# Designs tried in a protein design chat: miniprotein binders against a2bj90. Part 118

Target 1, 235 residues: a2bj90
Amino acid sequence: MSRSARRKTSALNTVLRVVEVFASIQGEGPFTGTYSVFVRLAGCNLRCPFCDTRYAWSLEAGKPLGVEELVEEIARYEPSLVVITGGEPLLQRHPLNSLVEGLESLGLRVQLETNGILPAPARDEQLWRVYHVVSPKDVPVRVPGAKLHPSWVDYARATGRAWFKFLVANEQHVREVAEYVAKLGIPRSRVYIMPLTPEKLDMKELLELHSRIASLAVKWRLNFSPRLHLLVQLP
Short names: E, the ipSAE of ESMFold2; O, the ipSAE of OpenDDE; V2, 0.75 times the mean of E and O plus 0.25 times the DockQ between their complexes.

## First folded at step 13 (miniprotein)

Design JQ18 (at its last look DockQ between E and O 0.87; V2 from the best seeds 0.00; counts 0 for: pTM E .763 < .8, other shape alone 5.132 > 2.5)
Fold by OpenDDE base, look of step 14:
Structure JQ18 (fold): chain B 235 residues (1-235), chain A 109 residues (1-109)
Amino acid sequence: as target 1 above (235 residues)
Amino acid sequence: SEEEIRELLEKAEELLEKAMEALEGNPEIRKAAEEAIRLAQELLKEVIERAKKTGDEDLQWLAKLAEIYLRAAAQAFQKGDYDKAAFYLYLAAELILEAKEMLEELKRK
């Protein structure tokens, strides 16, 4: 391979398509309440009908940003956590590994949000070192083409750095989650259930839904994820 | 009836599948979604009225949650988001069915 081909391949690994960068509180999963910078990457391999971030589905919705520039932008917020989210962040796997390397070099903690369709990180990837919240889209709500890649169960067992977050509406959904994770051998301590909230709920309805799902989490011995950002009216 | 709810569920599932394949604005999807939303509204009204008479808080919550999702379906439909409309319509229909089953159990006690 010519020096020009190596430079072109290196340049492809240094640019991310980014929809937005913002500071807020992590509202969901094991890091709820953490002051975080969110990096929303463009492109998704799903079209979930309940997606609140559909503007990120196209790769073209993101602006190309250099990894170095993005690391500097994130660092200015002095975050307690960097949350990489989007459509599906792992569609940009190569430059995402470079981003993680840059952030970790500054001592920043990183958490990835993924739908779990793409393979889990390999041991030689920078992504192997970070935290992952996997949100399967095949249970209890079934999105066409959604299937959890088996390597996420292996990664969770090997590292202890993965959690699984499921959207639920009622007790039947919670039962299906409990059966699914039992079948896969995912320990309940790594499972979060979260309210399936439509857009523009009033605060009373939102609070009542949180209360009902939290009670089901206790009954079924699962962790509860709020949508804290919606409850406190943060982005 | 239970049969009408089953038909609503089947229509909502079919709409969800078609909506995942066909982009927003398909006239056939639109017509079917409009009919299914109307049926769900009628069924939900009956469930809400019956639920209020029982005094059962869990049943009243299921009816309220069905109302929330049906409202989301109607809002999505009005925006031409038929995938989202079908999805929330299906969820509303499942909750209406569950609420009807609870109502029949409460009558037997």
Scores: ipSAE 0.746, ipTM 0.889, lowest interface PAE 0.7, mean pLDDT 89
Fold by ESMFold2, look of step 14:
Parts: sequence; structure tokens; C-alpha cells
Structure JQ18 (fold): chain B 235 residues (1-235), chain A 109 residues (1-109)
Amino acid sequence: as target 1 above (235 residues)
Amino acid sequence: SEEEIRELLEKAEELLEKAMEALEGNPEIRKAAEEAIRLAQELLKEVIERAKKTGDEDLQWLAKLAEIYLRAAAQAFQKGDYDKAAFYLYLAAELILEAKEMLEELKRK
């Protein structure tokens, strides 16, 4: 292959639009407490009113970064987990698979956060092998245009590498989640409920909301997800 | 008051749907949100007072949670985040309705 042809192929496969890269603790879901590097990708196919990262909604919000350069940057943090988030990371699916390949070649563990509207990974994608936390936005807090793609349930059954996380405020919401996951055939062991926390809660309010939702998780035999980074004041 | 709470919930739901489509620069939607927030504040004041008199811990928590979300709605409205305001107003309205229903159940002794 000529150098020119090689460059064109590399550019097509190696560029992501990235909003930010930072180290912190994974505060939510099954990997709570893990020292992580977060990679926030630009673009989202939803406009959730409760979104804390509205600056990531547009694909134009991200800076173009080469995958190879990004892998090197991530590796310097020596993370125990790489969390790919966004917006909605699957909007950049093609170069994202290249990033995952690079990270896996270094033995780095990868988790994707997705709203589940776009299909689950195919068996021949690098994304097939990573862990996924899927946060549907059509139950109980119904965001217009949000619909969980049914392939995520199939993927979870086939691989055991997907979990489903739901924002809830009260027991009515938990009942809606329980009905939803039962209809879809999602086992309770794969389901997390997490407190719907508005901004500017004081610590007392934040702890009380956590306590009430955790008690509901026990009552309904579902897993509880904290928002640990808020409790310990990390990004 | 029950009719007012159900009316509030219906208005908040409609406002939330419109806010999800795009709210910026729509003065009619902004006025509707402001009026709905004021109505919710008045209804919540009544619910909080009645909940305290019952001594029921779960009911008092529902009232507190409604207060938390309504405060978030008011703060978002003040900052011009009208979609966020509508969302939290809807949640507060749901909680006010639930608390009102529990208050009615307690009266059926």
C-alpha cells in the first residue's frame, strides 16, 4: 500500500470527536468504586432535561483526536477501568471500535455507557467484548424519542456483559422499572436503580435520597447504584 | 385542591413535552412554566402542613422530595433552563398528587 493510501485509511479509522478526558472514580453501576479514566465523546441522540453534560450534545463540541494518541494519553493514567461515555458514544461507532481495539491491546478493561437507542454490538465488533451499562430513558422518566433497542436484551443474554441502570425518584418509579424489565425478560440481577438527583442538593438531602432509594432496591430485590462521585465530591 | 393538583400534573406533562421539542425564546411557554411553579408551591405548602400533622414518615418524605424537585424546577427556571424546569416540575407534581392520595387514604378511618 502507498503511504498516501495508508494515511487515508488511518484517518478514516482513527479519529474521534472528544469533549474531555479525565481521571476519577466510577461512581455508578456495577463498577462503582473503580479508579477510572473517563473519555467523553461528543454527540447525543437525546436532549434529556436532566442532562448534566449538555455541552456534549453536539458532535461539533468535540475536538478531533487520533485514536493512537488517545490510547497513549489514557495509558499514562494507568487506569483500572476506561469508561467511555458522552453524549451517546455509539454515534461515533466506527472510530470507537478502533479505540477499543487499541485499549484492549494494552490489557485495559473497558466499559461503555449508553442510552441504548442504537443497536448493541455485533459479534465481529471490538465493542462486543467490552462491558456495557445501558441506561434506558423511556422508563420511568420518559424522554421523547428514547426507545431501548431490543438487541441490548439479546446481547445481555448472549454475553453477560450488559447491565441496565434506571433513574428513579420514588416507589412508583421502581414499580414501573420492575414491570418494564419483567416484560423484556431482563433478570433482576442485571438491573440497577439509581437516585434521580437534581443539582445543588446539600449533603443531608443527597444522603437521604440515597437511603430511600437503597431501601427500595432491597424491598424490590433490585441492585442499588449510588452516585458515589457526588457523595465523595469527585468529578 | 385534588382537581387543582391533577390540573397541575396535566399542565406540567404538556409543558415537558413542548420543552423536549425546543423551548428557547418561547415567551408563552416561559409564562406557563412560571404560573405552574407558583401553583405547585402553593399546593405543596398545604401538603407539607397536612403531612406534618399526620406524623406519617413516608408521607413527610414524599412532601420533602416534592419540595426538593420543585426547588430544582424554580432554580432551573431562574437560569433559563426551561426544559429542566418543566421536567422537575412534572416530578414534583407527581409527588404532590401521590401525597394527596395518601392524605385521603388516612382520612378513610
Scores: ipSAE 0.639, ipTM 0.815, lowest interface PAE 1.4, mean pLDDT 87
Fold by ESMFold2-Fast, scan of step 13:
Structure JQ18 (fold): chain B 235 residues (1-235), chain A 109 residues (1-109)
Amino acid sequence: as target 1 above (235 residues)
Amino acid sequence: SEEEIRELLEKAEELLEKAMEALEGNPEIRKAAEEAIRLAQELLKEVIERAKKTGDEDLQWLAKLAEIYLRAAAQAFQKGDYDKAAFYLYLAAELILEAKEMLEELKRK
């Protein structure tokens, strides 16, 4: 095939709808404190009432960017971690696999943030090889339509490359999370609880909420995820 | 009373279900949210004052956390985000119930 025709036919598999790309510190989950580049993809299959990134809900919120162009932009930051988030990035699964392939070819570590409604990666996907932080929205926050796909539990057991991060407000929420992960067979070592922080908390409120959820993590023998970027006032 | 708090939880739950399914600008949802927020504010004031008198730090924190989420509910309501308002109102109502249960327990001690 001609070079021109080849470029045209690959376009649908090599274009992502991107809301924003920026450097910051990963503030959440197992890689908290890591110098990262965040890639926010457009589109979401949920309408979480507590969502702070409602501007990313529509696919039209994203600008079309070629995978090669995006890889080059990310690489210029020389990040220790590439965090692909959204919306729900798995809505753009096909070009996302191409992005992951490009990033891995440069030796970059990739983490995906997902709501876990769509199936976990299959062994023949590039996404099989990267890290996944799955944020179930069915428990305890009870978002309609947010049922976790069971393949994520199998993926976590098979690869050791998935963790489950839950938003919690109080001890009753932590109890619900503990029951949920026990029923699904998710190891406690793969579970993070994170404070549910509404907008416009002052620093004292933010610190106290973090402290209390961290204490519950110790009590319930679960991992704790801060929202470090909020504490240090980074994006 | 426990009945008033359960009424608030039922109203907040019903509002959350309706708000997530309904289009913005529904006057019935707006009125329901306004009434539920007002009820929550009245119940929370009582809980905060009683919590302060106990000197129990955990109870005082539950009251403060309920205040934080109720403030978030009121802010979302002002912005027309009725689904967000209902969600945080439901959390505030749950925390008010938990604080009331602790108040009853402390009263027995």
Scores: ipSAE 0.618, ipTM 0.822, lowest interface PAE 1.5, mean pLDDT 86
ESMFold2 (binder alone), look of step 14: mean pLDDT 78; pTM 0.755

Design JQ19
Fold by ESMFold2-Fast, scan of step 13:
Structure JQ19 (fold): chain B 235 residues (1-235), chain A 108 residues (1-108)
Amino acid sequence: as target 1 above (235 residues)
Amino acid sequence: SEEEIRELLEKAEELLLKAYEALEKGDIRKAAEELIRAAQELLKAVIERAKKTGDEDLQWLAKLAEIYLRAAAQAFQKGDYDKAAFYLYLAAELILEAAEMLEELKRK
């Protein structure tokens, strides 16, 4: 291979298509309330009808950023947690592993948010070492093409670094989630239910929906994820 | 009356089937406006009956259906037909659940 071609290939493998980088509070999942920097990667392999980040669906929505440049930008925030989200971050798997390596070298805690369609990390990937919040879209919200890859269950058992976060509207959804995770052998301790919040909820509606889903979590012995950022009006 | 509740159940089942068909066909723009209006009318009847029961869970189901139906109407107005269909289907499921609960409460 020529030096030029090898150089171009290396650069492509260390470049991420990034939509936005911003500081906020993690509003969801097991790290709720943590001061975080969010890295939204471009591209998605689903077209969820309830998606609020449709601007990230295309890879072309992302600006090319080198891994080293992105690591430096993230580090300037001095975050307690780096949240890598998207789109679907695993679509950019190779440069994402390089990003994770850079962030871990600085002692930064990394959480990936994924729809779980693509396989879980292999043991030789840097992604094996970070936290994953898997948000299946096959149950209960039934997005076409959204089948959870079974390797995520094995990864969760092997590492203790994956949780499964489900969008739910009502008790029937929670029942479907409980049945689904039982059939897959996912421990209830790794399962979160989260309210499905459409746009234009007033604060009382938002709080009541949170309260109702939290009560169902207690009843069904599952963990509850708020959408704290919506309640406190942060990005 | 018992007959009015049975009529609500039949209409809720029909709404859910039509919403499902709209989702499957992808012709949401044509069907969604009519289905949203039908859902709104049916939901008003369910809300009125839910209020009379004094049952908090039933009243919440009706309110939740209203929330998602409002989201469907908003998405439709913005030209987001997939989102409109999704929330319409969810609202239709909740309307049916509320109608079923109404029947159960009348029957003890």
Scores: ipSAE 0.563, ipTM 0.825, lowest interface PAE 2.0, mean pLDDT 87

Design JQ2 (at its last look DockQ between E and O 0.91; V2 from the best seeds 0.00; counts 0 for: pae E 1.6 > 1.5)
Fold by ESMFold2-Fast, scan of step 13:
Order: sequence, then structure tokens, then C-alpha cells
Structure JQ2 (fold): chain B 235 residues (1-235), chain A 109 residues (1-109)
Amino acid sequence: as target 1 above (235 residues)
Amino acid sequence: SEEEIRELLEKAEELLEKALEALEGNPEIRKAAEELIRAAQELLKEVIERAKKTGDEDLQWLAKLAEIYLRAAAQAFQKGDYDKAAFYLYLAAELILEAKEMLEELKRK
């Protein structure tokens, strides 16, 4: 391989298409309440009908940004957690590994949010060492084309660094989640159920839906994820 | 009636499948979504009224949840997000059926 070809490939591995970078509180999952910087990457391999971030679906929605520049921007916020989300971040897997390496070099904690269609990290990836919240879209809300890659279950058991977060509306959805995770051998301690909140709920409706899903989490012995940012009116 | 609600659910599921595959602005999908949302609203009014009369808080919550998702369907429809509208309509139809089945169970007791 020529030196110039190698240099070109390496350069492509250090550029990400980024939709937005902003500070907020992580409102969901195992790190709920943490002061975080959110990095939304462009591109998605699904078209979920309930998606609130349709503006990120196209890879062209993202501005090209170098890994070093992005690391510096994130560091200026002095976050307790860096949340890499999107779209589907694993579509930009190679430059994402470079970003994670840069962030870890600064001692920053990283969480990836993924739909889990693409394979879990391999041991030689930087992504192997960070936290992952996997949001399967094959149950219970059933998005066409979605299917959890089985390597995520192995990754979760091997590392203890993955959790599975499911959108639910009612008890039937929770039952379907419980059956799904039992069938795949996902430990209940790694499972979160989260209320399916459409846009423009009033505060009473939002709180009631949270309360009902939380009660189901207790009943079914699963973890509960709020959507805290919605309750406190943050991005 | 339960029969009308099952027909609504079947048609909502068909609409969802079509909306997920179609390009935005399809007039057939727009018209079907509008008609089914209107039908769901009429069926839900009956379920809400009957749920309120039972005093059963779980049934009242199911009816309220159906209202929440149906309202989301209508809002998505107004924005031209027909796949989102069809999705929330489908969820609302499932909840309307669940509430109707619970209502019938309460009458049998």
C-alpha cells in the first residue's frame, strides 16, 4: 500500500459528520442526572416512526468535523459524561473509535447510544472500553428492518458495559420485553423500560405516564428510565 | 362496538405498513390517515364516557393513554409526518381495544 493512500484512509478515519454539540443533563438510562455533553452524529440506518430527531437521519445533515477539534470543543464544557448519539453513531464506526480514544486520553467518561443493529465492539476497538446503552427497535414497538445483533448480548455479559433500553406504552409491551430478554439471555439487571412519550404532552400527562411505567418496572422487576430532561424542560 | 374497534385496529395496522414504505405527501395515505383518526376519535369518546362511569382507575388510565397517542397521531398528521401519525394511531387503536375489553369484563362481573 502506498504512503499517500494510507494517509488518505487515516484522514477519513479522523472526520465525523456532526449535527450538534450541546451541554445538558443525561435524562435517560443508567446515568440519569449526570451533567453531560451530547454529540449527535449524522446518519441513521432506521426510519423509526416515533423518531424525534428526524433532522439527523441524513449523513448530509452533519458538518464534517475533525476528531481533534471535536475533542477540544467537548473538553471546554468540562463534562462528567460525554454522550455520543445520533442517528446511529456506529455508521461512522472508524472515526468514532478515534474520537473515543481522544476523549479517554483526557480522562472523560463516554456513553454511546445505539440501536444495536450493527455489531457490538470487538476487543481491539476503543469502543470496547466505553459504556453502551442499546435501544433495540425490534420489540415492543417493532420498527421494520430492526433486529438486535446477537453480539450485543455477549458484549454485555463479557464487559458489564451495556444496558438495553426499551420504549413501552403499557403492560403488554412490558410483557413482550420480558419475554424477549429472557429468550436472548439478557440479565434483567441490564434492562431498562422507558415511557414512550409523544411530543407536546402537558406536565400532568408526562408525569402520569412516567408513574405508570415506573410502577410496571417494579412489578416486573426491571429497571426504569425516565425522560428526565422532558420533566425539567431541558434539551 | 368491539367489532368496529377491531376493524379500526386492522385498518390502522395496514395504514402503518403502507406509510412506512411510502414517500411523504402520498394523497392516498393522507386521506386514509385522516379518515381513521376521525373514526378513532368517535370510538374513543364512547370508551372515555363509559370508563368514567365505572370509576375504575385502571380503565380510566387506558382511555386517557389512548387519548394521548391519538392526539399525537393528529398532531403528526397536521405536520405531514404520516408515518408517525399512522404509528400513534395504531397504538391508540390497540389501547382502545384493550379498554373496551376491560370494560366488557367489568360488565360480566
Scores: ipSAE 0.722, ipTM 0.874, lowest interface PAE 1.2, mean pLDDT 89
Fold by OpenDDE base, look of step 14:
Structure JQ2 (fold): chain B 235 residues (1-235), chain A 109 residues (1-109)
Amino acid sequence: as target 1 above (235 residues)
Amino acid sequence: SEEEIRELLEKAEELLEKALEALEGNPEIRKAAEELIRAAQELLKEVIERAKKTGDEDLQWLAKLAEIYLRAAAQAFQKGDYDKAAFYLYLAAELILEAKEMLEELKRK
C-alpha cells in the first residue's frame, strides 16, 4: 500500500459526523445523575418508530469534526462522564476508537449508548475499555432488523462494563424482558427497565408512569432507569 | 358497571383495529384513521371516569396509559408519521387487552 493510501486511511479514522455536543445530567441507566457531556453522532442502522432523536438518523445530519477538535471541545466542559450517543455510534467505529483514546488520555470516563446490533468491542479496540449501555430493540418492542449481537453478552461477562436497558410500557413487557435476559444468561443486576414515554407527556402523567414502571422493577427484581432529564426538564 | 366498562373497551379495540387498517391503506382511507383514533380516545376517557367510580386504580391506570398512547398516535398522524402512529396504536391495543383481562379475572373472584 502506498504512503498516500495509508494517509487517506488514517484521515478516515480521525473524522466523526457529529449532530450535537452539549452538557447535561445523564438521565438514564447506571450513570443517572452524572454531570455529562453528550456527543450525539449521526447515522443509524434502525428506524425505531418511537425514536426521539430521528433527526440523527441520516449521516448527512452530522457535521464532520476532527477527533482532536472534538476532544478539546469536550474537555472544556470538565465533564464527570462523556456519553457517546446518537443514532448508532458504532457505525463510526474507527474514528470512535480514536475519540475514546483521546478522551481516556485526559482521564475522562466514557460511556457508549448502542442498540447492540453491531458486534461488541474486541480486546484490541479502545472501545473495550469504556462503559456500554446496550438498548436492544427486539424485546419487548420489536423493531424490524433489530437483533442483539451475541458478542454483547460475552463482553458483559468478560468485562462487567455493559448494562442492558429495555423500554417497557406494562407488566407483560417486563415479563418478556425477564424471560429474554434469562434465556441469554444476562444477570438481572445488569438489566434496566425504562418507561416508554411518548413526546409531550405532562409532568403528572410522566411521574405516574415512572412510579408504575419502578414498582414493576421491584416486583421483577430488575433495575429501574428513570428518564431523569425529562423529570427535571434538562436536555 | 364492570360490564359497561368491558363493552367500552371492546368498542375502543374495534376502533383501533379499524384505525390500523386505515393507516395501511391509501391516502384517502388513511384520513379516516384520525377520526377513529379520536373516537377511541373519547371511549377511553369514559372508561377512566367509570373506573374512578369503581375504585379500580389499576384499571384506571391502564385506560389512562392507553389514552396517552392514543394521543401520541394522533400527534404522529398529524405530522404524517404513520409508522409512529401505528406503533402507538398497537401499544394502546395491548393495554386495552390487558384491561379486558383484568375485568375477566375480577368476574371470576
Scores: ipSAE 0.828, ipTM 0.918, lowest interface PAE 0.6, mean pLDDT 93
Fold by ESMFold2, look of step 14:
Structure JQ2 (fold): chain B 235 residues (1-235), chain A 109 residues (1-109)
Amino acid sequence: as target 1 above (235 residues)
Amino acid sequence: SEEEIRELLEKAEELLEKALEALEGNPEIRKAAEELIRAAQELLKEVIERAKKTGDEDLQWLAKLAEIYLRAAAQAFQKGDYDKAAFYLYLAAELILEAKEMLEELKRK
């Protein structure tokens, strides 16, 4: 009996490797514009050439932080949304489920950002009830070793809690995304295309790229995601 | 003229192909990639200027975006990030090819 109680207490003492926690706005995807707290977890199972958060690739980049302490820190910001990102957050799946449990017990809304290589949540995971923005890296930009796990499509159908976001530069990329999502049975209402922005664009270039990709989104009847944080110069 | 723009685009494409090959070489060969990238940027700047005379906004944009990605490639090269440099070179090459195809469509009209 006491062993069962100690097991629950030990799960609540689970540790995450955290690179940073900060407040900003969600600049991308379906929750664009929402006052958010970002939790960047360490570790990634990809080395994308266009990655802008390379400092989170190694697990050693994160400091160990207790889940209960992290929940309390997040709650002090009074966020409208908690965005769990990284690296690849699902590399720390077990303590991540504990974090989600703590955040949900406080009524906090949670969104996960993932490259979709690891499987979607099972029904008995706390992550099952979280919103997910999935960014496959095998289309249109084909990162070696990247492959969307097929369970994400099943999860999206079963829950309505997943969206798929793709970086694109031109219409050919949009065509490839459209073909990909059609083959997988992902409805257009769950698909976002987003401008592929290199570092250090001036504002005029950034706005023009946004305009061009937004026009393609309308043409192809897909959702458009800005990179709003770049436009308003927030982290 | 459109013929001159086509010739500039063809030369820029050749320079990018050589830059991609150089990036896979030893350090001495690899250093040639930087100058090849910069030469291609100058050709694209000339394409942009000449494209303004055509009045085709889409052609101007394709050339401008290709130059933007070449600038990103040069910056990545200077930081020693050769994977990122190659990635942006590939994107620029795709845009140059698209611009050439657009120019062939304009010739048919």
Scores: ipSAE 0.647, ipTM 0.856, lowest interface PAE 1.6, mean pLDDT 89
ESMFold2 (binder alone), look of step 14: mean pLDDT 81; pTM 0.795

Design JQ20
Fold by ESMFold2-Fast, scan of step 13:
Structure JQ20 (fold): chain B 235 residues (1-235), chain A 110 residues (1-110)
Amino acid sequence: as target 1 above (235 residues)
Amino acid sequence: SEEEIRELLEKAEELLEKALEALETGDPEIRKAAEELIRAAQELLKEVIERAKKTGDEDLQWLAKLAEIYLRAAAQAFQKGDYDKAAFYLYLALELILEAKEMLEELKRK
């Protein structure tokens, strides 16, 4: 490819629609408690009824930012972890791979949050090298149009860099998760259950719901994810 | 009594089923009826919670409280005009009410 054509392609593939960038503590999943910078990308391929971030559903919600500018902004926070979330980040897969390349070049650890509908990374993608927390929406919450792409199970087995995080309300939901992961051959060690927390819970209700779901995790021999940021009142 | 709790849960179940039907119509006047049905179900669940405390069964108490939590979320979503979110949380509250009714059967067998 000519230098001019390569530069034009690079420019087109190095702009992300970004809703927000902020520092906080990762409150969920295998990296709970880690000082992190959150990068929320715009656009989503689902319309989950329980979604807390509906403001990110449209691509128009995101400001266009160049990958280099975004890398510099993230680096200023000196994070232990960069959490790329959204919407659905894989909708912006091409410039996302460029972002990951830039962050990896600085030695920064990257985690992607995804609904798992779009395929897992291929070996030649920069995304192959980073951590992924996959949040399937086909069970138990049964979001219309949600179906986990089977490549995520293969990716998890091949790399050990994917975990599966499920929203649960009660023991029946945990049973459905256990049956689902057994059928797909997902090891229990890669599975997290997390309480389905609606808005405007008081602190006693939030803590009790966490306690109950944690107890179910022990009973069913699954990992537990809190929503720690809610408990400590961080964004 | 356990029978009074069952009666209250059955009444709440009927109200929530009617509220879901009203939300699914798409008619603004019919949807307004859903708000009143949700509020009536909330009052029944508050009564269930108070009576459940007297049973000494902490799991029954928690199921009733969790149903109330999701029903409160449904009411809040409805107030914001978010009918998909309201229906989602109404279905969860209904599921928990059914679970609580099954637990009452187990308590009766003890």
Scores: ipSAE 0.574, ipTM 0.833, lowest interface PAE 2.1, mean pLDDT 87

Design JQ3
Fold by ESMFold2-Fast, scan of step 13:
Structure JQ3 (fold): chain B 235 residues (1-235), chain A 108 residues (1-108)
Amino acid sequence: as target 1 above (235 residues)
Amino acid sequence: SEEEIRELLEKAEELLEKAYEALEKGDIRKAAEELIRAAQELLKEVIERAKKTGDEDLQWLAKLAEIYLRAAAQAFQKGDYDKAAFYLYLAAELILEAKEMLEELKRK
């Protein structure tokens, strides 16, 4: 095969379906407050009733974009963190590993946001080396078909590069989370609870909900994740 | 009175059961108006009684129920019935929790 044909084949094998790329502040999880570029990938293996990004559910919602082109676009923002989210990014696992390789080659820090249904990275994947925020949907919000893959617990213990972030409304939800993570052997230091914020809350309601969930985090000795971008009105 | 509080708990339990059925079916269209209306009526009474107790946790539970019930109504208006059922179920659970707390506060 000619060099030109080999190059063309490689490019086709490293294409991602991308919904949007934008700069903002990471509002959630262990890197809250970090200047970030968000890469939203298309396709999802869940249909969460509270989902605010239903426009990303279909793979057809994403524009095909080569990994090399996407790396160059991200690099132009000079971000402190690249947040790869979706849909469910692991549905595009193969080209995603190639994207991560390109970003790491530039010294960029990468965080993946995943629902944790698909298996955690293997040691030979580029994804093994980056940060992961896993958002289980089986507890407490009980989304049909959602089940955390057990390999995520092993990955978190082996690498220290995974955290588990749970949407919660009240103390009963926090109790369910505490019981769930204890049964799975997830260290409390790796657990975040985050307020379940429906659309069109006023600022006082949003702040009160944050305050109440933060207080529960202290009481239950768990970490708290805000939704800072909502509080400061960023995307 | 004790009888009025017990009647409210019975209504909240019925609401929760109907909300659960709606969530399991993934469709609240046929019951949505009646369930939302019933929840709004119960919530108004819970808010009124919670305010009179001066109990901060009870007042917060009532407010949280109001927030999720409003979300359910908004989702229903947009034709998003799975989202409406989800938030209606959460609101119903919170209304029941608030009424149980109100019952406990009246008992001592």
Scores: ipSAE 0.592, ipTM 0.822, lowest interface PAE 1.7, mean pLDDT 85

Design JQ4
Fold by ESMFold2-Fast, scan of step 13:
Structure JQ4 (fold): chain B 235 residues (1-235), chain A 108 residues (1-108)
Amino acid sequence: as target 1 above (235 residues)
Amino acid sequence: SEEEIRELLEKAEELLEKALEALEKGDIRKAAEELIRAAQELLKAVIERAKKTGDEDLQWLAKLAEIYLRAAAQAFQKGDYDKAAFYLYLAAELILEAAEMLEELKRK
């Protein structure tokens, strides 16, 4: 390695707390069906009662990994999409921007999954350039402290790179989502409703719940997100 | 009968109120066990009556309530009391919605 390359690598010597890195198919949102590498970051600013990744709530649950090491690990999978998720990724904002810069330098497409409590990216952040699926937890599931930061609506209008994905159980939830997005001025084309699937559903129950929520999406003129990985039994 | 449906509705309203209180307090340990059992008994009655109506929407509401109530019971057994309270609240809402629909169908 040249001294110049070595100095650049040392300048990017930031650390992320990482719970897991694995390849799968993106099962949710606007990129459903895409071959992806998932990077689950540790730490969360919410304690959602329905959360199935409680093991990622603490920052200490994550293994410290250098950004450069993570970029190399992700690149080995040759993914069509890098999904950065787990806990709340924006809690590790500084090293996350460095990770995004490294991934972008390799021509990799990046999607962030966020609860939207922390502010949307500013124009001078690398995160400004990537896709964001924002999962508000204030409506309809009413998690305490889960208020959506208003900057996400402005970011979505300015960039066209944010979508809003809502967990729903029934039609009353869909009604609440429709009222919420109308009040905030979020276009329906940027809204996804997704079935709230508890653990250990059998395949018939899982399919029926998907079918019912999809029918509500048609009725209310919203987009539908499956949980495809659950239907095809992938992580 | 009208009186049996009225009792069912009253019990569903009480269940929802208690489930909401448990969710808001965040500590559901002893109350959850009693509320889950009460919800299971009430749901059984709702399912039996929904089947007799032949109404597909009612039968789906009852099935959805069963799914979330099962999730509440599973969470309770694992000691995830906040998850148990959340799913119990959803099940209680669906049980009440189904009971209200049963009442409307009896009137029409």
Scores: ipSAE 0.581, ipTM 0.820, lowest interface PAE 1.9, mean pLDDT 87

